# VH-VL binders against q8zy40, part 45

Target 1, 190 residues: q8zy40
Amino acid sequence: MIVGVVDYTVGNIGSVLTALKRAGAVPVVVKGVEEAGRVDAVVLPGVGTYEAAYALARQFKEVVLEKPTLAICLGMQLLFESSEEGGGQGLGVFKGRVERIKARKVPNIGWRYTHVVKNSEIIAEGYYYYLHSYGVRWGENEAYTAYIKLEEKYVAAVERGHIIGVQFHPERSGRTGLELIKRFLAVAKR
Short names: E, the ipSAE of ESMFold2; O, the ipSAE of OpenDDE; V2, 0.75 times the mean of E and O plus 0.25 times the DockQ between their complexes.

## First folded at step 18 (VH-VL; framework fv_regdanvimab)

Design n8 (at its last look DockQ between E and O 0.58; V2 from the best seeds 0.00; counts 0 for: pae E 8.1 > 2)
Fold by ESMFold2, look of step 18:
Structure n8 (fold): chain C 190 residues (1-190), chain A 127 residues (1-127), chain B 110 residues (1-110)
Amino acid sequence: as target 1 above (190 residues)
Amino acid sequence: QITLKESGPTLVKPTQTLTLTCSFSGFSLSTYGVGVGWIRQPPGKALEWLALIYWDDDKYYTYSLKTRLTISKDTSKNQVVLTMTNMDPVDTATYYCARIETYTDEAWFPYYGMDVWGQGTTVTVSS
Amino acid sequence: ELVLTQPPSVSAAPGQKVTISCSGSSSNIGDNYVSWYQQLPGTAPKLLIYDNNKKPSGIPDRFSGSKSGTSATLGITGLQTGDEADYYCGTWDRSLRAVVFGGGTELTVL
């Protein structure tokens, strides 16, 4: 399976490419929507700033709606309606806004137990690696699949159809993260 | 000093519902990361974890008894209550409540240890 | 069989060293932090070890903990008759979404 990793040109996507390769995918770097037309699935990586990433990512909204998508950290946040981080708008795939997290320590760095509240073929309960200063507050929403507990509860995963977003970094979450990526690829093939 | 104390009936008939109260002092369940759990020990037997509740009202129950157990808290009274339905003579045990300790930020949830225990209360289910 | 396996009993002479094992799986000991409890006769359990190898204030240096893979070990050196007790390991199991205890180990000091 050919998986396009969107390159915002602001950060290093090497760990995402490596993780996809280890999961059995053929990762390719995409910089524009035309390149994304040739891939079987898309990854929106979690590198860079919200505002810098949005400028390119908004061109990908149709691709996200059309193809299986895994959005990681910043990539997940781009799928929401808005964000305090860069003052930019989001792609509006999911309801909610991204805000600076309320936590004892900001940024939220390290391994956190992730609570899954809905059955998912992709998202499993367990420990994942987090590195973020912004998040979406938890609330009642059919797309909100998982949360973490900081001073408030924050969305850890969202799902709707073939669109999957995670606040954590599966590419940095060891075996647990690799198995999540494998499940994403398996679902994307169907 | 942190203390917990279990209270409730010491004798219950089969099929009745047991209600136990854990009253504590020296900490609050409004504090981030704090929880209280219930554990029992039948005479001469091993410890059995039953349930726990966290400051944010998240709750967990041992699988084998989950249909019989309810845990709740009253933060203003510094109390946690355990209810167990349909008591049976095999449920005869000493019941303990304990504070759940979270010692590291990197692995906050779900469990890091039970650092303070109550003295226990013995509940006998009559034959 | 219990999720966490401990030897039912161990014994050693005063002044000697003993170790108590606790064997589990990746979903419990492998992924999570292990605690150990001492239960003296007729008393409530007391926390000895948390976070695999940390000790609460007031626990003697004679007690130690370690973890390797899916197994944990409690070590007790300089054994005293006051150490005669039951010892339990405990941890979280992510598959069961539950706290799990071992079956306990009875320590006798001969």
Scores: ipSAE 0.027, ipTM 0.651, lowest interface PAE 8.1, mean pLDDT 88
Fold by OpenDDE, look of step 18:
Structure n8 (fold): chain C 190 residues (1-190), chain A 127 residues (1-127), chain B 110 residues (1-110)
Amino acid sequence: as target 1 above (190 residues)
Amino acid sequence: QITLKESGPTLVKPTQTLTLTCSFSGFSLSTYGVGVGWIRQPPGKALEWLALIYWDDDKYYTYSLKTRLTISKDTSKNQVVLTMTNMDPVDTATYYCARIETYTDEAWFPYYGMDVWGQGTTVTVSS
Amino acid sequence: ELVLTQPPSVSAAPGQKVTISCSGSSSNIGDNYVSWYQQLPGTAPKLLIYDNNKKPSGIPDRFSGSKSGTSATLGITGLQTGDEADYYCGTWDRSLRAVVFGGGTELTVL
């Protein structure tokens, strides 16, 4: 399976590429919509600033709606309606607003227990690695599937059809993360 | 001083519903990281965890009894209530409530130590 | 049925050291903090150790906890007759989404 990793941020996507390879996929870097159209699945990585990322990521909205998609950290945040960071406009795939997190320490960094409240073929409960200062506050939403507990509850994962968003970094989450990626790929092959 | 006290019926008939109340003082269940759990112990047997509720109303149940258990809180009254349906003689035990406190810098773990316990209330299920 | 395994009993003479083991798996002790509880005869359990090796206020230095891999150990030095009790280990199990206890260990002071 060919998986396109969208390059819209100034960051190291090498770990994502490596994780995809380990999971059995053939990752390719995607810089445009045309390239994204040729791959089997898409990964939206999560490094950079919201405003800069949105400026480049907005062109991929149709691709996200069409192809199996795994959005990671900032990638997940871009899927929502708005953000307090930057210009505030999101892709609007999911309802909700990205806001600065309330935590004893910001940014939230490290392994956190992730609570899964809805059945998922991809998202498994357990510890994952987080690195973020912004997030979506937990609330009633059919798409919200998992959360973490900081000073408040924040969305850890969202799902709608073939679109999966995770606030954590599965590529940095050791075996747990790798297994998640494998499950995503398995579902994407259907 | 932190205290917890269990109250409720000490005798229940089979198939009836048990309702236990945990009244506590010295702390608030609105405090970040705080929870209250229920544990039971049949005579001469080991401790068995039943349920847990946190300050944010997050709830957990032991799998084997999940369908029979309901835990709720009234923060304003400093009370936690546990209901257990369809009681059976096998459910005869001493029931404890205990406070769960966060000891680490981050309260993102699902469980910490139960640092203060009630004295327990003995519930006998008999016809 | 028990997720955590403890020896059913241990014994030693006053002044000696005893250890109580608690064996689990990666889904519980492997990635979560372990707590230990002391239950004196006819009384409610008391928290003895939390976060693997930390003691609440009032717990003597004679008590210690450690964790390695998927196992935890409670140590008691300078054993006293008053230490005769049941001891339970407990932790969170992510697969069960539940708190789990060991079967308990009866400590007898000879």
Scores: ipSAE 0.031, ipTM 0.661, lowest interface PAE 3.4, mean pLDDT 90
ESMFold2 (binder alone), look of step 18: mean pLDDT 90; pTM 0.933

## First folded at step 19 (VH-VL; framework fv_regdanvimab)

Design p1 (at its last look DockQ between E and O 0.71; V2 from the best seeds 0.00; counts 0 for: pae E 6.6 > 2)
Fold by ESMFold2, look of step 19:
Structure p1 (fold): chain C 190 residues (1-190), chain A 127 residues (1-127), chain B 110 residues (1-110)
Amino acid sequence: as target 1 above (190 residues)
Amino acid sequence: QITLKESGPTLVKPTQTLTLTCSFSGFSLKTWGVGVGWIRQPPGKALEWLALIYWDDDKYYTYSLKTRLTISKDTSKNQVVLTMTNMDPVDTATYYCARIETYTDEGWFPYYGMDVWGQGTTVTVSS
Amino acid sequence: ELVLTQPPSVSAAPGQKVTISCSGSSSNIGDDYVSWYQQLPGTAPKLLIYDNNKKPSGIPDRFSGSKSGTSATLGITGLQTGDEADYYCGTWDRSLKAVVFGGGTELTVL
């Protein structure tokens, strides 16, 4: 399976490419929508600045809506309506606003137990690696699949159809993260 | 000093519902990262974890008994209640409640140890 | 069908060392912290080890814990007759979303 990894900034997606290859995908770097026509699935990685990521990601909104998509960290945040980070606009795929997290220590760095509250073929409960200063507050929403516990509960995962977003970095989450990526690829093939 | 005490009936009949109360002092379930669990031990047998409840009202139950167990808390009264339906003679055991801490310098974890236990209460299920 | 496996019994003479194993899986010991409990005859269990290798206040240095991969080990050196008890390992299993205990190990000091 050919998986397009959207490159918002030159060269900082190596861990994602490696994780996709280990999960059995053929990762390719995409910088424009014309390249997306040949990929079976898309990854929005969590590297780069919000402004640079949004500028390119907005060109991919139609692709995200039609192809299986895994959005990681910053990539997940871009799928929401807006962000306090840089006063940025989002793609509006999911309801909610990204805000600076309220936690004992910001940024939220390290392994966190991720609570899954809805049945998911892709998102499994367990420990994942987090590195972020912004997030979406947890609330009742049919798309909100998982949360973490900081001073407030924050969205850890969202899903709607073939669109999956995670606040953590599965590419940096060891075997637990690799298995998530494998499940994403398995669902995407169907 | 932290203490926990189990209370409830010591004899129940088959099919009845058992309700046990854990009353504790020296800590609060308002405290971030704190939980209370229930464990039982049939005579001469191993410990069996039953259920736990955290400060934020998240609850977990042993899979084999999930449909029979309900755990709840009253933070203001420092109490945790366990209800177990459809009792059977094989459920005869000593029932313990225990405090669970779930926080480290590296963040929150679901389980770190049951550091203070009650003395236990023996429940016999007989006709 | 225990999630965590312990030997049913171990024995050693006073002054010697004994180890008690606890074998699990990647969904429990491999990913989560292990605790150990001592249960003296007729009493409630007492926490002996938490966070794999840490001790509550008042637990002698001769008790130790460790883990490697999906197995954990409780070590007791300088064995005393007062150490005769049942020992249980415990941890979180993320697949079951539950606390799990081993079946217990009866330590006999002869």
Scores: ipSAE 0.085, ipTM 0.684, lowest interface PAE 6.6, mean pLDDT 89
Fold by OpenDDE, look of step 19:
Structure p1 (fold): chain C 190 residues (1-190), chain A 127 residues (1-127), chain B 110 residues (1-110)
Amino acid sequence: as target 1 above (190 residues)
Amino acid sequence: QITLKESGPTLVKPTQTLTLTCSFSGFSLKTWGVGVGWIRQPPGKALEWLALIYWDDDKYYTYSLKTRLTISKDTSKNQVVLTMTNMDPVDTATYYCARIETYTDEGWFPYYGMDVWGQGTTVTVSS
Amino acid sequence: ELVLTQPPSVSAAPGQKVTISCSGSSSNIGDDYVSWYQQLPGTAPKLLIYDNNKKPSGIPDRFSGSKSGTSATLGITGLQTGDEADYYCGTWDRSLKAVVFGGGTELTVL
């Protein structure tokens, strides 16, 4: 399976590529919509500023809606309606607003227990690695599948159809993250 | 000093509802990361976890008794209440409440341990 | 469903070392923290070990905890008659979203 990693930000794309390879995929870097159209699935990685990332990522909205998608951290955040960070405009795939998280320590960095409240073929309850200062507050939403507990509950994962968003970094989440990626790929092959 | 104390009826008839109260001092369920759990132990048997409630009102129940259990808190009174419906002689046990700490400088975890226990209250279910 | 298995009983003479194992039926125990509890006869359980190997204040150094893979171990050195008790391991079950205890181990000091 060819998986396109969208390059819209400066970050740890290398780690994502490596994780995908380990999971059994053939990852390729995608810089444009045309290239994204040629792959079987896409990954939206998550390092950078929201505004800069959105400026480049907005062109991939249709691709996200069409192809199996794994959005990671900032990538997930871009899928929502708006953000307090930057210009505030998101892709609007999911309802919700990205806001600065309330925690004893910001950014939230490290392994956090992730509560899965809805059955998912891809998202498993467990510890994942987080690195973020912004997030979406937990609330009633059919797409919200998992959360973490900081000073408040924040969305850890969203799912709708073939679109998966995770606030954590599966590529940095050891075996748990690798298994998640494998499950994503397995579902994407259907 | 942190203390917990269980209170409630010591004798319950079959099919009746058991209501136990855990009164605690030395800590607050308003404190982030704090929880209170209920554990029971039939005579000569192992510990059995029943339920847990956190500061944020998140609740968890043992699967086998989930339909019979309800846990709630009154933070203003420093109390946690457990109700168990349709009591049966098999439910005869010593019931404990205990504090659970889930927060460290490294983050939040669902279970670290129950660091302070009540003395327990013995509940007998008999006709 | 996670099941924690403990030996039903262990025994040793005073001054000796004993170990109590806690084996998980699922790989999930590998990522969760294990706690140990001591229950003296006729008393409420007492937290002995948390976070696999950490001890609350007041717990003697002769008590230790370790975890490897899906198994946890409680170690007691310099066994004393006062150590005669039931010992329970406990952890979080991610699948059931519940605390799970082992079946308990009766420690007899010979």
Scores: ipSAE 0.691, ipTM 0.875, lowest interface PAE 0.8, mean pLDDT 93
ESMFold2 (binder alone), look of step 19: mean pLDDT 90; pTM 0.930

Design p2 (at its last look DockQ between E and O 0.79; V2 from the best seeds 0.00; counts 0 for: pae E 6.1 > 2)
Fold by OpenDDE, look of step 19:
Order: sequence, then structure tokens, then C-alpha cells
Structure p2 (fold): chain C 190 residues (1-190), chain A 127 residues (1-127), chain B 110 residues (1-110)
Amino acid sequence: as target 1 above (190 residues)
Amino acid sequence: QITLKESGPTLVKPTQTLTLTCSFSGFSLSRWGVGVGWIRQPPGKALEWLALIYYDDDKYYTYSLKTRLTISKDTSKNQVVLTMTNMDPVDTATYYCARIETYTDEGWFPYYGMDVWGQGTTVTVSS
Amino acid sequence: ELVLTQPPSVSAAPGQKVTISCSGSSSNIGDNYVSWYQQLPGTAPKLLIYDNNKKPSGIPDRFSGSKSGTSATLGITGLQTGDEADYYCGTWDRSLKAVVFGGGTELTVL
């Protein structure tokens, strides 16, 4: 399976590529929608500034709606309607607003227990690695599938059809993260 | 000093509902990271976890009894209540409530241990 | 049916060392902190060890805890007659979304 990693940020693309390869995929870097159209699935990675990332990522909205998608951290945040960070405009795939998190320590960094409240073939309850200062506050939403507990509950994962968003970094989450990626790939092959 | 104390009926008839109250002092269930759990122990048997409730009203139940259990809290009264429906003689046990601390400087975790226990209350189910 | 497995009983003479094992799986001991509880006859359980190897205040140094893989161990050195009790391991299971206990170990001081 060929998986396109969208290149709109500077940071964890290398680790994502490596994780995908370990999971049995053939990862390729994607810089445009035409290239994205040729792959079987897409990954939206997640390190950078929201505004800069959105400026580049907005062109991929249709691709996200059409192809199996794994959005990671900032990538997930871009899928929502708005953000307090930057210009505030998101892709609007999911309802919700990205806001600065309330926690003892910001940014939230490290392994956090992730509560899965809805059945998912991809998202498993357990510990994942987080690195973020912004997030979506937990609430009633059919797409919200998992959360973490900081000073408030924040969305850890969203799911709608073939679109998966995770606030954590599966590529940095050891075996748990690798298994998640494998499950994503397995579902994407259907 | 932190204390917990279980209260409720000590004798229940089969099919009736058991309501137990855990009254505590020395801490607040509004404090971030705090939880209260219920554990029972039949005579001469092992500990069996039943349910827990966290500061944010998040609740968990043992799967085998989930349909029979309800846990709730009244933070203003420093009380946690457990209800168990359709009691049976097999449910005869000593019931404990205990405080659960779930946080460190590193963050929140589902379980660090139950550091303070009540003395327990013995409940007998008999006709 | 038990999620965590303990030996049903252990025994040793005063002054000796004993270990109590607790075996689980990746969904519980493998990923989560283990606690140990001491239950003296006719009393409520008491927290003995938390976070795998930490002791609450008042717990003697002769008590220790460790975890490796999907198993945990409670160690008691310098065994005393007052240590005669039931010991339980406990942790969180992410699959069951529940606290789970071992079956308990009866420690007899000979």
C-alpha cells in the first residue's frame, strides 16, 4: 500500500515515514493534490504552526474526504472548524474549536492514558505520546472517540468513516502506536 | 486525617436493592485527580473490585455486575453512593470504599492505588 | 477467571525473605502501575506498595516491590510474625477498563 505523507510542516515527517515503513506500507512524500490522488491513503503529520500548516493543507480537503486519512496532532487540529491559534480557520471536516489546553504544564508532553469511549477498529485504549499546546475540548460529538484527562478533558481521537484524527503521535508511541498504524492500514486496504 | 466510612443496611433480602454510602473526610472529591472506589470481599474470599468514580464524574464498573451497579457522588456532602440491584445470597460480603489517587506531577493515570480504606461494612443477603 | 495470578500461599521462618509473584498481561501489569495491599486477619486492606516500587509513609524498608514485563513481585525481608496476612496485587486493565486484583496470597510465618 502506497501512503502519501503530506508535506506542509517541518518536523516529524521522517519519523512518520519510518513508522509507516515499519507497519508495512510504502510511504511517499506528497506536496500537491495531484500526487495525493495517486496514493492509496494519506497521512497529515503534525508539527508546526497552525496558520502556516493550514495555508498549505487546505488544498487537500477533498483528498481527505475521498481517501483513507490518518491525521496526526496538528494534522488532526486542522480538520476542525477553527482554532485560537493563528488565523483560526480550519478544514471544517469535524465540528469543534481548537483552543489552548488547560494543564499543569503546557505544552502537554509525554505518555498519557487515552480513554476510548467508542468502539473503533483503529483506536485502542492505552498510552500514547503527546506533544501539543492546543487541543479540542471534549464534548458531545459522534465523531469524538477518545479523550485524555488534563485539567480538562480533551479530544484524543476523532473518527468519521475513513478519516481518523489523533492528537497524539503514533509514530512516537512505540508498539502501541505502531499497532494503531497497522490497524489503520488494514482498514484502508478495504 | 483522611477517613472513609461505609454505611447502609447490613441485612438485605434477595431481589432487593442494596444502597451503600461512603462518607469521607480529610479530602474533597472535587480535587483534580481524586477518585473513590468500591471493593467487596466475600467471607474467606479474595478482594473484588466493583466500581469507581472520579472527581470529574467519570465512572467505571466491573463488567460482570455492570448492569446491577450504579455509583454516584455528592461532593458537597463528601459522599459516594453505590447501588446494587437484585441482590442474591452470593453477594454476601464485606463492602469497602477507598480513596484513589490518580495523578502525579507528570500527569493523570487511571490507577495509582487505593491509599486509604474504610473499615468495611458487612452485608448479608438472606431471606 | 482471575486477571492477575498469585500463588495461593507462601511460608517462611522469621528473619527469612519471601517473594510473592503477580502475573498478568500487557493490558494490565504490562502498561500500568502495580499496587500491593496487606490485609491482616479481620482488618481492611492496607496499601503497601504503589507505583510498582514506592512505599507509603510508615511502611518498613523490608518491604519492596518490582515489576518486569507483565509480572510484579512483592519482596519481604526479615520476616516477622506480624507479617502474617493476605497480600493482594492490583492494577488497571485497559482492556476491561477496570481495576483488577490478584487472587491473594496467604503468608504464613512458621
Scores: ipSAE 0.727, ipTM 0.887, lowest interface PAE 0.8, mean pLDDT 94
Fold by ESMFold2, look of step 19:
Structure p2 (fold): chain C 190 residues (1-190), chain A 127 residues (1-127), chain B 110 residues (1-110)
Amino acid sequence: as target 1 above (190 residues)
Amino acid sequence: QITLKESGPTLVKPTQTLTLTCSFSGFSLSRWGVGVGWIRQPPGKALEWLALIYYDDDKYYTYSLKTRLTISKDTSKNQVVLTMTNMDPVDTATYYCARIETYTDEGWFPYYGMDVWGQGTTVTVSS
Amino acid sequence: ELVLTQPPSVSAAPGQKVTISCSGSSSNIGDNYVSWYQQLPGTAPKLLIYDNNKKPSGIPDRFSGSKSGTSATLGITGLQTGDEADYYCGTWDRSLKAVVFGGGTELTVL
């Protein structure tokens, strides 16, 4: 399975490419919408700045709506309605606003126990690696499938149909992250 | 400085509902990562975890008793309440409440242990 | 039926050492931190070991804990008659979403 990884050209996507390869995918770097037409699934990676990523990611909104999508960290945040990081608007795929997290330490760095509250074929409860200063407050929402507990609860995962977003970095989460990626690929292959 | 104390009836008839209160001092359930759990111990038998409530009102119950248990908190009174329905003589036990704490400032973990226990209250279910 | 397995009993003479094992799985001991509790006769349990190998203040150096893979061990040296108690291991199980205890180990100091 050919998986397009969107390159915002501001950060290093090597870990995502490596993790996809280990999970059995054929990763391809995608820099524009035209290249996305050939791929079976899309990954919005979590590297770069919100401003640098938003302009390019907005061009991919239709691709995200049409193809299986895994959005990681910053990539997940782009799918929400708005973000106070950089003062920009989001793609509006999921309801909610990205805000600076309330935590004893910011950024939130390290392995966190991730609570899954909705049945999911892809997102499993366990420990994942986090590195972020912004997040979405947890609340009642059918799309919100997992959270972490900082000083407040924050969304750790969202899903609707073939669109999956995670605040953590599955590509840096060892076996647990690799299995999540494998499950995403399996669901996307249907 | 940190204390917990169980209170409630010590004798219950079969089929009745048991309500136990854990009153605590020296900490707040508003603090991040804090929880209170209930554990019981039948005479001469092992510890059995029953239920847990965290500061954010997340609740967990042992699977075998989940239809019989309800846990709730009153943060303003520093109390946690356990209700157990349809009592049976096999439920005769000492019931403990205990504080659940995180030992790290690096993040939240579901369980580091129950660091402070109440003295327990013995509940007899007499036929 | 118990998720964590401990030997039912152990005994040794005063001044000797013992170890108590606790066996589990990847979803509990493997992934999570282990605690140990001492329950003296007629009393509530007391936290003895947390974070696999750390001790609260007031716990003597002769108590120690360790974890390897899906197993944990409590070590007690210099046994005293006051150590006669039941000892329990405990941890989180992520698949059960529950705290789990071992069945307990009765220590007798002969």
Scores: ipSAE 0.182, ipTM 0.712, lowest interface PAE 6.1, mean pLDDT 89
ESMFold2 (binder alone), look of step 19: mean pLDDT 91; pTM 0.940

Design p3 (at its last look DockQ between E and O 0.66; V2 from the best seeds 0.00; counts 0 for: pae E 8.3 > 2)
Fold by ESMFold2, look of step 19:
Structure p3 (fold): chain C 190 residues (1-190), chain A 127 residues (1-127), chain B 110 residues (1-110)
Amino acid sequence: as target 1 above (190 residues)
Amino acid sequence: QITLKESGPTLVKPTQTLTLTCSFSGFSLSTWGVGVGWIRQPPGKALEWLALIYWDDDKYYTYSLKTRLTISKDTSKNQVVLTMTNMDPVDTATYYCARIETYDETGWFPYYGMDVWGQGTTVTVSS
Amino acid sequence: ELVLTQPPSVSAAPGQKVTISCSGSSSNIGDNYVSWYQQLPGTAPKLLIYDNNKKPSGIPDRFSGSKSGTSATLGITGLQTGDEADYYCGTWDRSLKAVVFGGGTELTVL
């Protein structure tokens, strides 16, 4: 299975590419919507600044709506309505806004227990690795699949149909993260 | 000094509802990361966890009894209340409440341990 | 049914060392902190070990805890007759979304 990793900037997508290879996918780097037509699934990685990533990511909204998508950290945040980090618009795939997290230590770094509140074929309860300064406040929403507890509750995962967003980094979450990626690929093949 | 004390009836008839109150001092359930749990121990048997409630009102119940249990808190009174419906002689046990710490310097964790226990209250279910 | 398994009993002479095992799974011991409790006859349990290997103030150095994979161990050196008690392990289980205890181990000092 061919998985397109969207390249917002040159930089730290190596961990995502490696994790996809280990999970049995054929990762390719995509820079434009036309390249995405050949892939079976898409990954929006969590590197770069919100504004720089949004400039390219807005072109991918239709691809995200049509193809299985895994959006990681910043990639998940791009799917919401807006962000204080970048000031401007998001893709609006999920309801909510991204804001600076309220936590004893910012950025939120390290392994955190992730609470899953909705049955999911992909997102499993457990510990995942987090590295972020912005997040979406938890609330009642049918798409909000999981949360973490900081000083406030924050969205850890969202899911609607074939679109999966996670605030954590599955590519840095050891076996637990690798199994999540494998489950995403398995669901995407159906 | 942190203390917890269980109160409620010591004798309950079958089918009645048991209400137990945990009154505590030396800490508050408004404090981030703190919880209170209920545990019981039938005579001569092992500890059995029943329920817990966190500072943010998240609640968990043992699966086998979840339809019979309700846990709630009153932060202003420093109390946690456990209600158990449809009591049966098999429910005869000593009931404990205990403080749960779920916090360390790096963030919240679901469970560290039950660091302070009440003395327990023995409830007998008999007609 | 118990999700954490402990031996039902263990015994050793005064001054000796004893270990008490607690066996579980990846959903509990494997990825969560383990605690140990001492229960003297007729009393409430007392926290002995938390965070796998840490001790509250007042717990002697001869008590220790460790965790490897999906198993945890309580160690007691220099056994004293006052150590006769039931010992329980406890942890969180992410699949059950629950606190789970072992069945308890009765320690006898002969």
Scores: ipSAE 0.021, ipTM 0.658, lowest interface PAE 8.3, mean pLDDT 88
Fold by OpenDDE, look of step 19:
Formats: C-alpha cells, sequence, structure tokens
Structure p3 (fold): chain C 190 residues (1-190), chain A 127 residues (1-127), chain B 110 residues (1-110)
C-alpha cells in the first residue's frame, strides 16, 4: 500500500515515514494535490505552526474527504473549524475549535492514557505519546472517539468514515502506536 | 496528613441497599488528577475493586456489579458515597475507600492504584 | 475469573530474598503501570510500589518492583519478620475498564 505523507512541515516527517514502513506500507512524500491523488491513503503529520501548516494543507481538503486519512497532532487540529493559534481558520472537516490546553504543564508532553468511549476498528485504548500545547475540548460530538484528562478533558481522537484524527503521535508511541498504524492500513485496504 | 474514613451501617439485611460514605481530609477531590475508589475484601479472601470516581466526575465500575453500584462525590464536604443495591450474604466484606494519585514530581501519570487507604468498615449481610 | 495471577504463598528465612510474581495480559500489565500493596494481618492494605518500580516515601529500599512484558515482580531483600503479610499486585485493565488485583500472595517468614 502506497501512503502519501503530506509535507507541509519543515521536513521533520522522518519518524512518520519510518513508522509507516515498519507497519508494512510504502510511504511517499506528497507536496501537491496531484501526487496525493495517486496514493492509496494519506497521512497528515503533526509538526509545525498552525498558520504555516494550514497555508499548505488547505489544498488537500478534497483529498482528505476522498481518501483514507490519518491526521496526527497538528494534522488533526487542522481538520477542525477553527483555532486560537495563528489565523484561526481550519479545514472544517470536524466541528470544534482548537484552543490552548489547560494543564499543570504546557505543553503536554509524554505518555498519557487515552480513553476510548466509542467503538473503533483503529483507535485502541491505551498509552500514547503526546506533544502539544493546543487541543480540542471534549464534548458531545459523534465524531469524538477518545479523550485524555488534563485540567479538562481534551479530544484524543476523532473519526468520520475514512478520516481518522489523533492528537497523539502514533509514530512515537512504540508498539501501541505501531499497532494503530497497522489497523489504519488494514482498514484503508478495504 | 491525608486520611480517609469509611462510615455506614455494619449490618444490612438481604435485599436492602448499602450506603457507605468515605470522608477524607488532607486533599480535595477538586484537584486535577485525584480520585477515590472503593475496594472490598471478604473474610479470608482477596481484594476486589468496586468503583472509582475522579475529580472530573468520571466514573468506573466493576462489570459484575455495575448494575448494583453507584458512586458519587460531594467535593464541598470531602465525601464520596457508594451505594450497593440488593445486598446478599455473599457481599459480606470489609469495605475500603482509597485515594488515587495520578501525578508525580515529573508530571501527570495515568495511575489507577490506591496510595492512601481508609481503615475499612466491616459490613455483614444477614437476616 | 482472576485477571492477574500470583502464587498463593511464598516463604523464606530472615535475611533472605524473595520474589513475588504477577502475571497478566496485554490489556492490563502489558499496557499499564503496576502497583503492589502490602497488607499486614488485620490491617488495611498499604501502597508499596507504584508505576512498576517507584516507591512511596517511607518504603524501605529493600523493596523493589519490576515489569517485563505482561508480568510484574515484587522483590524483597533482607527479609524481616515484620514483612510477613499478604501482597497484592494491581493495575488497570483497558478491556474491562477496571482496576484489577491479583489473588494475593501470603509471605511467611520462617
Amino acid sequence: as target 1 above (190 residues)
Amino acid sequence: QITLKESGPTLVKPTQTLTLTCSFSGFSLSTWGVGVGWIRQPPGKALEWLALIYWDDDKYYTYSLKTRLTISKDTSKNQVVLTMTNMDPVDTATYYCARIETYDETGWFPYYGMDVWGQGTTVTVSS
Amino acid sequence: ELVLTQPPSVSAAPGQKVTISCSGSSSNIGDNYVSWYQQLPGTAPKLLIYDNNKKPSGIPDRFSGSKSGTSATLGITGLQTGDEADYYCGTWDRSLKAVVFGGGTELTVL
């Protein structure tokens, strides 16, 4: 399976590429919509600033809506309607607003137990690695699949059809993360 | 000093509802990362976890008794209440409440253990 | 029905080392931190080890915890008569969404 990793970052996507290879995929770097159209699935990685990332990622909205998509951290945040960070405009795939997280320590860094509240073929409950200062506050939303507990509950994962967003970094989440990626690939092959 | 103390009836008749209160001091259940759990231990048997409530009112129950258990908190009173319906002699046990702590000096950790326990209260179910 | 498995009993002479095993699965010990509790006769349990190998204040250095795969181990060196107690392992099970305990191990000091 060929998986396109969208490059709207400063090139720090090596860990995602490696994780995809380990999971049995053939990852390729995607810089344009035409290239994205040729791959079987798409990954939106999570490194960079919101403003800069959105400027480049907004062209891929249709691709996200058409192809199996795994959005990671910043990538997930870009899928929402708006953000307090940067210019505030998101892709609008999911309802919600990205806001600065309330926590004893910001950014939230490290392994956190992720609570899954809805059945998912891809998102398994367990420990994942987080690195973020912004997030989406937990609430009633059919797309919200999992959350973590900080001073408040924040969305850890969202799902809508073939689109999966995760706030954590599966590529940095050891075996748990690798297994998640494998499940994503398995579902994407359908 | 952190302390917890269980209170409630020590004798319950079959089919009745048991209500236990955990009164604690030295900490607040409004504090992020804090929870209170209930554990019971029948005479001469192992520990059995029953329920857990967190500062944000998130609740968990042991599956086998889920339909019979209700856990609630009154943060202003520093109390956690456990109710168990349809009591049976097999429910005779020492019931403990305990605090959970989900952080250390380096940060927050998802911890489901119990770091401070009450002395326990013995509940006998008998006609 | 026990999710975590412990030996029912262990024994050793004073001054010796003992280990207590706790066996689970990927849904509990494999993915979550393990805690150990000491219960002296007629008393409430006391937290002995948390997060696999960390000790609360006041716990002697002769107590240690470790985790490997889906199993955890409690180690006690320099065994003392006062260590005679029941020991329980505990952790979170993600499939059951519950705290689970082992069946307990009775430690006898010979």
Scores: ipSAE 0.014, ipTM 0.592, lowest interface PAE 6.9, mean pLDDT 90
ESMFold2 (binder alone), look of step 19: mean pLDDT 90; pTM 0.928

